# VHH binders against q9w197, part 10

Target 1, 300 residues: q9w197
Amino acid sequence: RLRLQDIPALTQDHCRMRDPAEVERIINEFVIGGPERMQIVSDFDYTITKQRTEDGGAVPSSFGIFNACQSLPENFKAETDKLYHKYRPIEIDPHMPIAEKVQYMIEWWTKSGELTSGFPFDQSEIDQIASKYTHALRDRTHEFFADLQRLGIPTLVFSAGLGNSVVSVLRQANVLHPNVKVVSNFLQFRDGLLDGFQQPMIHTFNKNETVLNETSEYYDLVHTRDHIIVMGDSIGDADMASGVPASSHIMKIGFLFDHVEANMKKYMDTFDIVLVDDQTMDVPRTLLSLIEKQHKLNLE
Below, E stands for the ipSAE of ESMFold2; O stands for the ipSAE of OpenDDE; V2 stands for 0.75 times the mean of E and O plus 0.25 times the DockQ between their complexes.

## First folded at step 4 (VHH)

Design B1a (framework vhh_8k46_1; at its last look DockQ between E and O 0.03; V2 from the best seeds 0.00; counts 0 for: pae E 20.1 > 2, grease 26.3 > 24.2, placed apart)
Fold by OpenDDE, look of step 4:
Order: structure tokens, then sequence, then C-alpha cells
Structure B1a (fold): chain B 300 residues (1-300), chain A 123 residues (1-123)
């Protein structure tokens, strides 16, 4: 049996746990189960990407990447920024119930879609912008995705952002391996013009398995994989693996960066592991390494 | 059918106050943000203020910040605009408007306007 104290990556000061014994239990289940039982569900913005760069630079969101495209209509950015300033505070309001937030998130995305309509757009512009931010991935993200591919672990990038940007960044960063799938909001075109986003709408608080089609190819791939690592930077991300059987083992990893003191309790109550200002993939990689190590031993 | 009936306009001296009211019907009032616009002669209609469906969020044009206060009474299906410290440049026809959504996001998302009420600020 693995002990938490023997795993240096999990004993760091920035690694917080509500229940260390529970984390240890889940880790041992992962290790016993092997990679064949594992799947990953991860947010993209400020989860796979950094929350901050080493030089203090800003990391754009997936929509931010889109908004930086030059061919967008005049005032598009201004209008989307207005929406951001209006709805973002609601999204992160710690006192507002999620049920109440949902309607505002729907409005936010709906309005965004409406703005993203009625003009021609070349998606290659997204690629151009995205290429500038491949370095904005958390440290050792490339290695993390390589580990996942090597172990054959299905990986879902579940993003309420713009899927086109997400895919572009992952592709150009050479981490969009065959085992990686992206569920997000993708641009829709009609008669050569942008026409909002494809359905269904993915917003901050509906990123759960119920949003995924049970008849989808991806569902067929992962429905037997009941060991799940969930990663996110928002409270809503913790529910991305909701709907799985009760017998499942889920490790929820939360990345906390903004307003650490104010958010700590909620994050600690929501995630199994809370990583404070950790701009790396070291903890999830550590978990995979433990699984792989035991797997190799079992094969010998 | 959506109906918006504005009232409360009139003549006032500079520095004076007026309170506009807009009675709404034909939709679930609390589900939609409400706003006020104004149009002076020879000028384009401009945004003045908005309030979210539940009243938790208010928005103001820079020109009226600190002087105007928007509020609403959802039990009466009414939105109000308290205008204090009125100036000559506030002279305009004021319009009440319904937003397409519960939270103001842009001037472009208003889909219904009522009849205007004239506000004249003059000595």
Amino acid sequence: as target 1 above (300 residues)
Amino acid sequence: AVQLQASGGGFVQPGGSLRLSCAASGFTFSSYAMGWFRQAPGKEREFVSAISGRGGYTYYADSVKGRFTISRDNSKNTVYLQMNSLRAEDTATYYCAKDRYSLYGSEYYFDYWGQGTQVTVSS
C-alpha cells in the first residue's frame, strides 16, 4: 500500500487536501486498478493552460484567443468584454447558488453566440493566435499527455470555452493525441458566415457527463473506466464526472489561484486535492507514474 | 403583447429632480432587464441606465453616474429612474426599454421600447 507521506509531490505546502486519508485510499485504488480503468476529464482554460506565466504575462482564455483575431467586426471585442465584465462576477460569486448562476451563464453564452454571427471568418486566424500561446500550457503538460497516450488512458478536455481555440492550441502544442477528445463550444457556420456556436451549449455549470451523448463513440470508450481524475480551476469543474456509478473512484484536483484566502474553504470542500498557485502538471503526472509503476510490476 | 408605458416627465429647473416610471405588461417582468434611453433633438438615442431582472445589478452611462438611480418594483411591474441634479444637457425624450435577457449586456439587446416621456431642463 502506498502512503501519502512517501509521495513527495503530494506533501508540498501548496498541495492541500481536505481528507488525506481519502486521497491515499483513492490513489491505492488507482494503482490496484491499473491504467485500463483510468480516464481523465480536464478543463482547459487555466487548467491545462497556466493561470500565470513566469514573466507575469496574461494567458488568454480560449475565447480570448478568438477575440484577438483581426478580422472580427469592429467593436466585437468591446462587446464581448462588456459581457465578460458583467457575467464573470456572477460566475465566480461565492454566495450565489449555482442554480441561480445557470441562467446567467446561459445568457452569457447566448449573447456571445449572437455576437459571433453574421460575418465571414477564417479559422486560420485562430491558429495564428493560438500558435503564440502554446507555451502557456502548464509545465510538463506535454509529458503529461505523453504519459496518458502511452498508458492508453482516454482523456476528455471538457471546456466551456471556444473549442476551436482549444483544439488549435492542443494540436499546435503536439498534445492532441488520439486518446484526447475535446468537448466544447465550436463555431458554427451558415452559408459561409459565422452563426454562433454548435449545440449543445457548454457553460460553466453544465460540464457533466449528462451533457455527453450516451450513444457517442466516446461514451463507448470510457463507460467501463470508473477510475477518474477530474481537473479544473472552477468549482463547477468538480462535477464533470457526475453521473458515473457510485462504485467509481474519482480524484478531483482543483487549481486555485485567484483570491486564495477567500476561495480556499470552498475549494477544499469541493476538490480532493487543491493546488495553490501550481503552474505545473506534476501532481497528475505523479499519480500516473504510480499507476504505471505498479502496472509494470504486475506485468513482470 | 409587450407594453411599456413611461411617465413622470416634465419641466424642471437646473439642479432639480424628476422621477420617471415605466409600467410594463405582456411579459414576465422579473425575468428581463429593463433600461432607460434618451434622445435629444438632432441627436442619436443614447443609453442612460439599466437594471437586471431581479434588481441586483445596475448600469449607468458615464454622463449620469452619481446623479441618476435606476430601480424597479417587480411586484408592480415598474421600473423607475430617479434623476437628480438635472442639467440642461439632460433635456431629451426618455424611453423605457425591455432587454431580451435578465441581465444587461449591451444596448443592442433591447427589443422593445415604450412611448417616450419628455424631460425638459431649463431655467
Scores: ipSAE 0.029, ipTM 0.425, lowest interface PAE 3.0, mean pLDDT 91
Fold by ESMFold2, look of step 4:
Structure B1a (fold): chain B 300 residues (1-300), chain A 123 residues (1-123)
Amino acid sequence: as target 1 above (300 residues)
Amino acid sequence: AVQLQASGGGFVQPGGSLRLSCAASGFTFSSYAMGWFRQAPGKEREFVSAISGRGGYTYYADSVKGRFTISRDNSKNTVYLQMNSLRAEDTATYYCAKDRYSLYGSEYYFDYWGQGTQVTVSS
């Protein structure tokens, strides 16, 4: 039986836990079950991509990559900026009831789709912009995804961003392996012209079983995999796997970077492991290594 | 540069009402929570009320809850404090403040202060 004190990656000062005994218990359940009971559910923006680079450069969101494309109409950026400034404060308001926020998110998505219609656009522009950021993924992301593939662990990249950008970055970084699925908002095309986004919409507050069961049948594909690692950088990411049975074991890893003091209590109350200014995959990779190696040793 | 201009203070009898206003400029007003603080003579500055950037949430110190109402008009870049049922203990200089961080979290960090407006409640 593993003890947290014998796992160096989890004893680092920036690795925070509300309940270390519960983290230890879940790790040991994962080890008992082995790789064949594992699945990964991860956000993309600022979870697989870095929240900061070594030199302090900006990392664009998946929509930010799209919005940087030069073929977009002259007024497109100004109009999307108006929508962003109207709705982003609502999305992140710590006190507005979620039911009210959902109505505004539907409004935002609908208006954004209307703006993203009626002009030609080529995916290759997204690919060109995205190529600049394949090196802005968390350190050791390539190794993490290679291990997931080797271990046959289904990996869901679940994003309320723009899937065209997500897929482009992951593919060009050579981490979009067959065990990786992307569920996100995708551009819709009609006769070579943009026609908004494909339905259903995915926003911060429906990134859960509602979308997964309805559109992807994801849980049917992984129904025997009741050991889940969830990774995210915002409070809303913690519920991405809420559709699994109550008997499931879930490890929630939160990457905290912005407003650390203001957010610490809420992140600690929400995630099992809170990583403060950690721009690596080292903790998730350590968990995989333990699951593989200790599971094999237990069988011997 | 951020500017916060509070007004509407004055002298009033116990049980009276006043409405404070704070005109804001130099930032995207609707993106930030706003607050009211007060400082009585010889005391530390204390929290009175706060309102989220979109106005969906309001917060009140227990001493003013039910008597004071915070509101904002994002089209006018103005936050208000309606003070009813005023008491002698409400005598203070009232300051409006801007939240430093608007991104997320359960706590506001107010570190941008306007000029105060004096409220004096006396029998």
Scores: ipSAE 0.000, ipTM 0.107, lowest interface PAE 20.1, mean pLDDT 84
ESMFold2 (binder alone), look of step 4: mean pLDDT 80; pTM 0.804

Design B1b (framework vhh_8k46_1; at its last look DockQ between E and O 0.01; V2 from the best seeds 0.00; counts 0 for: pae E 19.1 > 2, placed apart)
Fold by ESMFold2, look of step 4:
Structure B1b (fold): chain B 300 residues (1-300), chain A 123 residues (1-123)
Amino acid sequence: as target 1 above (300 residues)
Amino acid sequence: AVQLQASGGGFVQPGGSLRLSCAASGFTFSRYAMGWFRQAPGKEREFVSAISGYGGSTYYADSVKGRFTISRDNSKNTVYLQMNSLRAEDTATYYCAKDRYSLYGSEYYFDYWGQGTQVTVSS
């Protein structure tokens, strides 16, 4: 039986746990079940990508990549900035009821779709911008995804961002392996022009079983896999695997970077492991290695 | 049988230095990560440092980073801990440990410990 104190990666000061005994229990359940019962559900923006590069530079979000495209209408960026400044504070408001927030998220998505309509656009421009960010994935992401493929572990990249950017970055970084699936918002084209986004809308508050129950590829990935690692950088990411049986074992890993002191309590209340200013995949990789090694030893 | 013998402990004043050694036998030393742990009376054992087999990648607890240096000599089957700028809080029994797995990435599971050596830092 594994103990946290004997696993160096999990004893680091920046690796915080509200309930270390519960984390230890879940790890041991994962080891007993082995790779065959595992699945990964991960956000993309600032979860697979870094919050900051080593030189301190910013990493654009998946929508940020799109917004940097030169062919967009002259006023496009200004109009999307106006929407962002109106709706982002609502999205993150700690006091507004979720049901009310959902109405504003629908409004934001609808208005964004209207702005993203009626002009030509070539997806290859996204690819050009995205190529600049293949180096901005968390350290050892390549190794992490290679291990997931080798172990046959289904991996869902579940993003409320722009899927065209997500797929482009993952493909160009050579981590979009056959076991990886992307569920996100994708551009819609009609008669050679942009026509907003494909249905259904994905936002922070429906990034869960509501969207996944509508996706047949989700069912194919997870119907026999009740040991789940969830990775995210925002409070809303913690519910991405909601709707699985109550007997499921879920490890929730949260990457905390911005306003650490102000956000620590909320993150500790939400995630099983909170990684403060960690720009690596080392903790998820450690879990995979323990699962593989110890499971094999238990079988022999 | 696996055997780990730690030595080099003693009494030292704050700011002083000690070098711990751990002689290993009973396994192919170069294939395994080695580590140092410490335990003060009435407290849980805590991680101090680890070093991989080939190539010697090193890891440190934040409380000792910059002050302690782990090293190994595979030809002598020995792992070392150089402890500089010692503080009263470093007082503990120090244990040498062997990883269960041979050379498997950057993660370790230490499941065998030798006899400890006492380090006492007081003025």
Scores: ipSAE 0.000, ipTM 0.205, lowest interface PAE 19.1, mean pLDDT 84
Fold by OpenDDE, look of step 4:
Structure B1b (fold): chain B 300 residues (1-300), chain A 123 residues (1-123)
Amino acid sequence: as target 1 above (300 residues)
Amino acid sequence: AVQLQASGGGFVQPGGSLRLSCAASGFTFSRYAMGWFRQAPGKEREFVSAISGYGGSTYYADSVKGRFTISRDNSKNTVYLQMNSLRAEDTATYYCAKDRYSLYGSEYYFDYWGQGTQVTVSS
């Protein structure tokens, strides 16, 4: 049996746990189960990407990458910024129930889609912008995705952002391996013009099984994999694996960066592991390494 | 099981009004966009109107814009279609439909249909 005290990556000050015993239990289940039982569900923005650069620089969101494209209408950024200022405070309001937030998120994304309609757009512009931010991935992301590929672990990037940007970054960063799937909001075109986003619409609080069940291909791939690592930077991300059987083992990893003191309790109550200002993939990689190590031993 | 029960159809003279209702059950109502379709004899089913899960967005066919209003009451699991200034060409069987998602995107994403209610506009 593995003990937390023997796992240095999990004993760091920035690695917080609500229930260390539970984390240890889950880890041992992962190790016993092997990679064949594992799947990963991860957010993209500020999860796979950094929350900050080494020098404290800003990292654009997937929509931010899109908004930086030059061919967008002149007022596009201004209008999207207005929406952001209106709905972002609602999204992050710690006192508002999620159920109440949902309608606002739907409005936000709907209005965003409306703005993203009626003009021609070359997706190559996204590639150009995205190419500038491949370095914005968390440290050792490449290694992390390599580990996942090597172990044959299905990986879902589940993002409420712009899928086109997500895919572009992952592809150009050479981490979009065959075992990686992206569910997000993708641009839709009609008669050569942008026409909002493809369905289903993914917003902050509907990243769950209800959305994924329509994707039978992915369900078929992961329905037998009941050991799940969930990663996110927002409270809503913790529910990305909701709906799985009760017998499943889920490790929820939360990345906390903004307003650490104010958010700590909620994050600790929501995630199994809370990583405070950790701009690396060291903890998830550590978990994989433990699994792989035991797996190799079992094969010998 | 998903159930959609439409009501409110009937006979009305041109220029008149009707209000259709569709009672839904078997799913979390607020999580799904709802829509109305209609089918006239000898014609294909056509989109009339849709409303997002929480009612923040509404959609209308060009032929009914300004005359029809879609709404919903999530506390009653009911979607409504207020039809004003009815025309002879509005004569059809009207169907309530459930979308796969909370936002309307396409007619192709409606996956459940209720029984139709007949609307006849005639002098």
Scores: ipSAE 0.000, ipTM 0.237, lowest interface PAE 15.8, mean pLDDT 89
ESMFold2 (binder alone), look of step 4: mean pLDDT 79; pTM 0.799

Design B1c (framework vhh_8k46_1; at its last look DockQ between E and O 0.01; V2 from the best seeds 0.00; counts 0 for: pae E 16.4 > 2, placed apart)
Fold by ESMFold2, look of step 4:
Structure B1c (fold): chain B 300 residues (1-300), chain A 123 residues (1-123)
Amino acid sequence: as target 1 above (300 residues)
Amino acid sequence: AVQLQASGGGFVQPGGSLRLSCAASGFTFSSYAMGWFRQAPGKEREFVSAIYGSGGRTYYADSVKGRFTISRDNSKNTVYLQMNSLRAEDTATYYCAKDRYSLYGSEYYFDSWGQGTQVTVSS
């Protein structure tokens, strides 16, 4: 039986846990079940990409990559910035009821779709912009995804951002292996012109089982995989694996960077492991290594 | 309706070459990435290669890198797979597929499949 004190990556000061005994229990369940029972569900923006670079620079979001494309109409960025500044505060409001927030999220995406309609767009420009950020993935992301492929672990990249950007970054970084599926918001075209986004739109508050009904073939692939690692950088990401059986074992890893002291309690209440200013895949990679190696030792 | 017609399969000795073609209709061909998959007897369908609609970027499974070359002719709505240095393990039915926004990952991102063409590599 593994104990947390014997796992150096999990004993570092920046690695925080509300309930270390529960984390230890889940790790041991993962080891017993082995790679065959594992699946990964991860956000993309600031979860697979870094929250900061080594020199302190910012990494654009998946929509930020799109907004940097030169072929967009002259006023496009200004108009999308107006929508962002109106709706982002609502999205993160700690006191507004979720049901009310959902109505504003629908309004936001409706207006964004209207703004993203009626003009030509060269999709290859997304690839050009995205190529600049393949080096802005968390350290050892390439190794992490290679391990997931080698172990045959299905990996869902579940993003409320722009899937065209997500896919472009992952592909160009050579981490979009056959075991990886991207569920996100994609551009729609009609008669050669942009026509908003494909339906249904994914936002912070429906990033769960409701949206994944359209991916029922994915659930058939993973329905026996009841050992789940969830990775995210926002409180809303903790629910991405909703809809699995209650007997499932879920490890929720939260990456905390902004306003650490103010957010610490809420992150600790929500995630099983909170990683403070961690710009690596080292903790998830350590879990995979333990699962593979200790499971194999247990069989011997 | 989307139609994809793969052709060019056949029998070839180890070390030989074949060129597959996939004629496409029913959609704006140049706007979509195209891919090749294969299914060997008794095995699951697997990714072989993919090519971007507008950029000419190409991707290959590790097992075929350096031996296979994907290309496309947007004026003929056709994607090609040049297969060189063929091995017995390349024996499979080869399928072309239309991708909307993703070249890799699960089959869940491909929205249309052609009928396959058989490739057999044997002495």
Scores: ipSAE 0.000, ipTM 0.125, lowest interface PAE 16.4, mean pLDDT 82
Fold by OpenDDE, look of step 4:
Structure B1c (fold): chain B 300 residues (1-300), chain A 123 residues (1-123)
Amino acid sequence: as target 1 above (300 residues)
Amino acid sequence: AVQLQASGGGFVQPGGSLRLSCAASGFTFSSYAMGWFRQAPGKEREFVSAIYGSGGRTYYADSVKGRFTISRDNSKNTVYLQMNSLRAEDTATYYCAKDRYSLYGSEYYFDSWGQGTQVTVSS
């Protein structure tokens, strides 16, 4: 049996746990079950990407990448900027109930989609912008995705952002391996013009089994994999695996950066592991390494 | 449910004035921009004026600038349209609308239309 005290990555000050015994239990289940039982569900913005750069710089969201494209109308950028300034504070407000936030998120995404209509757009511009932010992925993200591929672990990037940007970044970062699937808001075109986003709409707080059920192909792939690592930076991300059987073992990893003190209790109550200002993939990689080590031993 | 009740329409001679009112209920009034639209027979509905939730920002169609004034009283959940120097071309059914989204203030996203009030400008 593995003990937390023997896992240095999990004993760091920035690694917080509501119930260390439970985390230890889940880890041992993962290790016993092997990689064949594992799947990963991860947010993208500020989860796979950094919340800050090394020099403290800002990292654009997937929509931010899109908004940086040159061919977008000036009015579009101005309006989307207004939306961001309006709704982002709401999204990250530690004092507002999620139920109340949901309405605002729906407004935000709906309005964004409506603005994203009626003009031509070359998606290659997204690639150009995205290429500048491949370094904005958390440290050792490349290794993390390599581990996942090596172990054959299905990985869902579940993003409320712009899927086109997400895919572009992951592809250009050489981490969009065959075992990685992306569910997000993708651009829709009609008669050569942008026409909002494809349905269903994914916002910060509806990344749950209801949305996933609409992607039947992926469900068929992962329905037998009941060991799940969930990663996110928003409270809503913790529910990305809520539709799985009760017999499942889920490790919920939360990345906490904004309003750390104000959000700490809520994050601790929501996630199994809370990583405070950790811009690396070291903890999830550590979990995979433990699984892989035991798996190799079992094969010998 | 959102309810918008417009009133104040009527018959007026060219050069005359009317004041439209729209009483709103079923939502946090101050959080939404309110607007006025009009539709003449055989024409599409067109934007007339809008006012931001706080009342600090107003918008006008070019055709009504300098003649119409939009205002609101958030304590009464009411938006007003003062129409001066009315012209024959102002004849239309006027509709009050609520912005679809809270605190945005763009005419692009008005919905929740109430019953129209008829304005007829004729000699």
Scores: ipSAE 0.000, ipTM 0.213, lowest interface PAE 15.7, mean pLDDT 89
ESMFold2 (binder alone), look of step 4: mean pLDDT 78; pTM 0.784

## First folded at step 6 (VHH)

Design P01 (framework vhh_7ubx_2)
Fold by ESMFold2-Fast, scan of step 6:
Structure P01 (fold): chain B 300 residues (1-300), chain A 120 residues (1-120)
Amino acid sequence: as target 1 above (300 residues)
Amino acid sequence: QVQLVESGGGLVQPGGSLRLSCAASGFTFSDSYMTWVRQAPGKGPEWIATIYSGGSTMRDDSTKGRFTISRDNAKNTLYLQMTSLKPEDTALYYCAKEFGRLVETYYDYRGPGTQVTVSS
């Protein structure tokens, strides 16, 4: 049986756990179950990408990459920024009920779709801008995705951002392997012009059951996999694996960077492992390494 | 039905050249992104280049000096011109149709691939 005290990556000061005994239990279940029962569900913005660069510089979100495209109308950029300043404070309001927030998210996405319509756009421009940010992936992300591919573990990148940017970054970083699927908001074109986003819209508060349906490729890929690693940088990301059987074993890993002391209690209550200012994939990779080591022993 | 068939692979000596082709059918080729990907034995897939519907290209920095992606919309054919081939270019090369769906598979439509072996 594995003990946490024997796993150096999990004994570091920046690796916080409310219930270390429960974390140890889940790790041992993963190790016993092997790679064939595993799946990964991960956010993209500030989870697969870094929350900061080494120099402390900002990393653009998937929508930030799109908004940097030069062929977009100047009024588009100004109007999109107005929507952000109106709706973002509502999205992150800790006191407003979620049901009320959802109505404002629907309003925001409807208006964003209207702005993202009626003009031609060359999607290759997203690729050109995204090429500058492959280095902004969390350290050892290439190795992490290589581990997942080698182990045959399905990986869902589940983003409320812009999927065109997400796919562009992953593809150019050479991590968009056959086991990786992206579910996100994608641009829609009609009669050669932008026509908003493909439906349904994915926002912070519906990153859960809206993806799961009886005929989806996601369901076909993962219906036999009840051991799950969930990765995210926001509280809402912890629910991305909701809708799986109650018998599932889920390890929730949260990346915390901003307002650490104010957010620590909430993150500790929400995630099994909280990684404070950790711009690496070292903890997720350690979990995969433990699973792989036992798997190799079992193949003898 | 969407079909992609790669050809043009084979044995070549170091420093040689090959031109790979991908014949497409079952969709409007001229409107699609097309991509070349390779996979060496025991390694994960490696993206090489993408060509967009308008003809613009994006290429991997490590190979873009030696490899050129192009398309012929009249023939529904994608090409990869490879020059100065090295042993490390030995891999199965395959073409892929566009991405960008709400639920996306890694390369929605892929061909069976064509083997390139660089050896003496």
Scores: ipSAE 0.005, ipTM 0.235, lowest interface PAE 12.8, mean pLDDT 82

Design P02 (framework vhh_7ubx_2)
Fold by ESMFold2-Fast, scan of step 6:
Structure P02 (fold): chain B 300 residues (1-300), chain A 120 residues (1-120)
Amino acid sequence: as target 1 above (300 residues)
Amino acid sequence: QVQLVESGGGLVQPGGSLRLSCAASGFTFSDSYMTWVRQAPGKGPEWIATIYSGGSTMRDDSTKGRFTISRDNAKNTLYLQMTSLKPEDTALYYCAKEFGTLIDSYYDYRGPGTQVTVSS
């Protein structure tokens, strides 16, 4: 039996747990079950990408990459900046009820779609800008995705951002492996012109069951995989694995950077592991390493 | 159902050339972004190049200048022209369609691959 005290990555001061005994129990279940029962569900913005660079600089979101494209209309950035400055503080507000936040997210996405219509656009500009941010991925992200690919673990990148940017960053970082699926908001075109986003619209507070389409081949891959690692940087991300079987063992990992003191209690109540200002994949990789070590022993 | 079938691999001496082909069906090829990926023995997949629907390309810096990606929309075929091949280019090469929508099936989005072996 594995004990938390013997796992160095989980004994660091920045690794916080409301219930260490429950975390230890889930880890032992994962190790016993092996990689065949595993799946990953992860947010992208500020989860796969860093919440800050080493020098303290901000990392652009997937929509931020899009907004930097030069072929967008002259006033596009100014109009989207107005929306961002209005709605982002609401999205991350620790005191506003989720139900009230949802109405603002729908408003934000509706207005963004209206701005993202009626002009031609070439996705190659997204790739040019995204190329500058492959180094903004959490430390050891390449190794993390290599571990997942080697172990054959299906990995869902479930983002309320812009999927065109998400795919571009992952592809250029050489981590968009066959076991990785991206579900996000993608640009829609009509008669060679932008026509908003493909439906359904995904925002922070509704990315919880949309991907669990029973007719999809991805469902066939994952419906027997009842051991799940969920990764996110916001409270809403904790529900990304909603609707999975009752037999499921879910490890919820939350990356906390913004408003640490105000958000700590809510994150501790929501996530099994809260990582405070941890810009690495070391904890998720440690969990995979423990699973892989036992799996290799069983194959001998 | 998306189908991708690679061909053109084989044994080649260092400094040699090969042209790989990928025959696509089950989707509108001309609208799709297409990618070449390789996987060397004991290593993870490595991205080589992507070609956009309009024909512009993005290539990995380590193979830039030696490998050229191209497409023929009339034949629904993707190509990878490889020159000045090195032993470290030995890998299984496969093509892939860009993915990330709720409509698309992503369990089996790449072809079975074609083996390239560079040895003297």
Scores: ipSAE 0.006, ipTM 0.170, lowest interface PAE 14.2, mean pLDDT 81

Design P03 (framework vhh_7ubx_2)
Fold by ESMFold2-Fast, scan of step 6:
Structure P03 (fold): chain B 300 residues (1-300), chain A 120 residues (1-120)
Amino acid sequence: as target 1 above (300 residues)
Amino acid sequence: QVQLVESGGGLVQPGGSLRLSCAASGFTFSDSYMTWVRQAPGKGPEWIATIYSGGSTMRDDSTKGRFTISRDNAKNTLYLQMTSLKPEDTALYYCAKEFGRLTESYFDYRGPGTQVTVSS
């Protein structure tokens, strides 16, 4: 039986756990169950991408990549900036009930769709800008996705950002393998012009079962996979796995960088493992390594 | 063009007070959220506080009892009132604005900063 103290990656100061005994229990269940029972559900912005560069510089979000495109109308960036400054404070407000915040998210997306309509746009411009940010993926992300592909573990990248940018970054980084599915907001076109976003709209507070289609081929694929690793950088990301069949074991990993002291208690109450200013995939990779090691022993 | 210019720093004795200002131009200040960040020599940047367009604030727990962020939309100016200053508060203080993002992201640090030194 594995003990946390024997796993170096989980004994570091930046690796925080509210209930270490429960984390140890889930890891042992994952190891016993093997890769065939596993699936991954992960956010993209600031989870697969770094929260900071080595020099402390900013990493653009998936929408940030889109907003940097030169072909956008002169007023587009100014208008989207105004919406961000109006709605972002509401989105992160710690006192406002979620049900009330959802109404503001709907307003934000409706107005964003209106701005993202009526002009021509080419995906190749997103591809050009995204090519500059393949190095902004968390350290050892290439190895992490290679491990998942080798082990045949379905991986859902579930993002409230812009899927066009997400897919572009993952493809150009050579990590968009056949086992990887992206569910996000995608641009919609009509008669060669932008026509807002494809339905349904995904925002911070609906990344869960209400968005995932039960008749999806992806849903059918994962219904026998009741061991789940959930990865995210926001409190809302912890509920992403609720969109799949009922699970017996879920490990929730939260990447915390912004407002650490203010957010620590909430993150530890929400996630099983909280990684503070850890710009690597080392902890998720360690879990996979433990699963793979036991699996190889069982096959021999 | 977006411009942010910090001022009000200087040498102060432990226990003293300083008021920092950030003059903003090139965008609609009243619609923006604004942030103060500091960086001590040999350390990474540290977030202090954010003030939203409506005036509500989010503050780092370690400084919230001593530091107050505020804004004057008529003057396009952001402020940081600092009290009970300690030697560990010695740092270059920046004001920042975030641009064009629809999800949670980092701030674009545009100002050159104003130096605060707490020493005898």
Scores: ipSAE 0.005, ipTM 0.125, lowest interface PAE 13.8, mean pLDDT 81

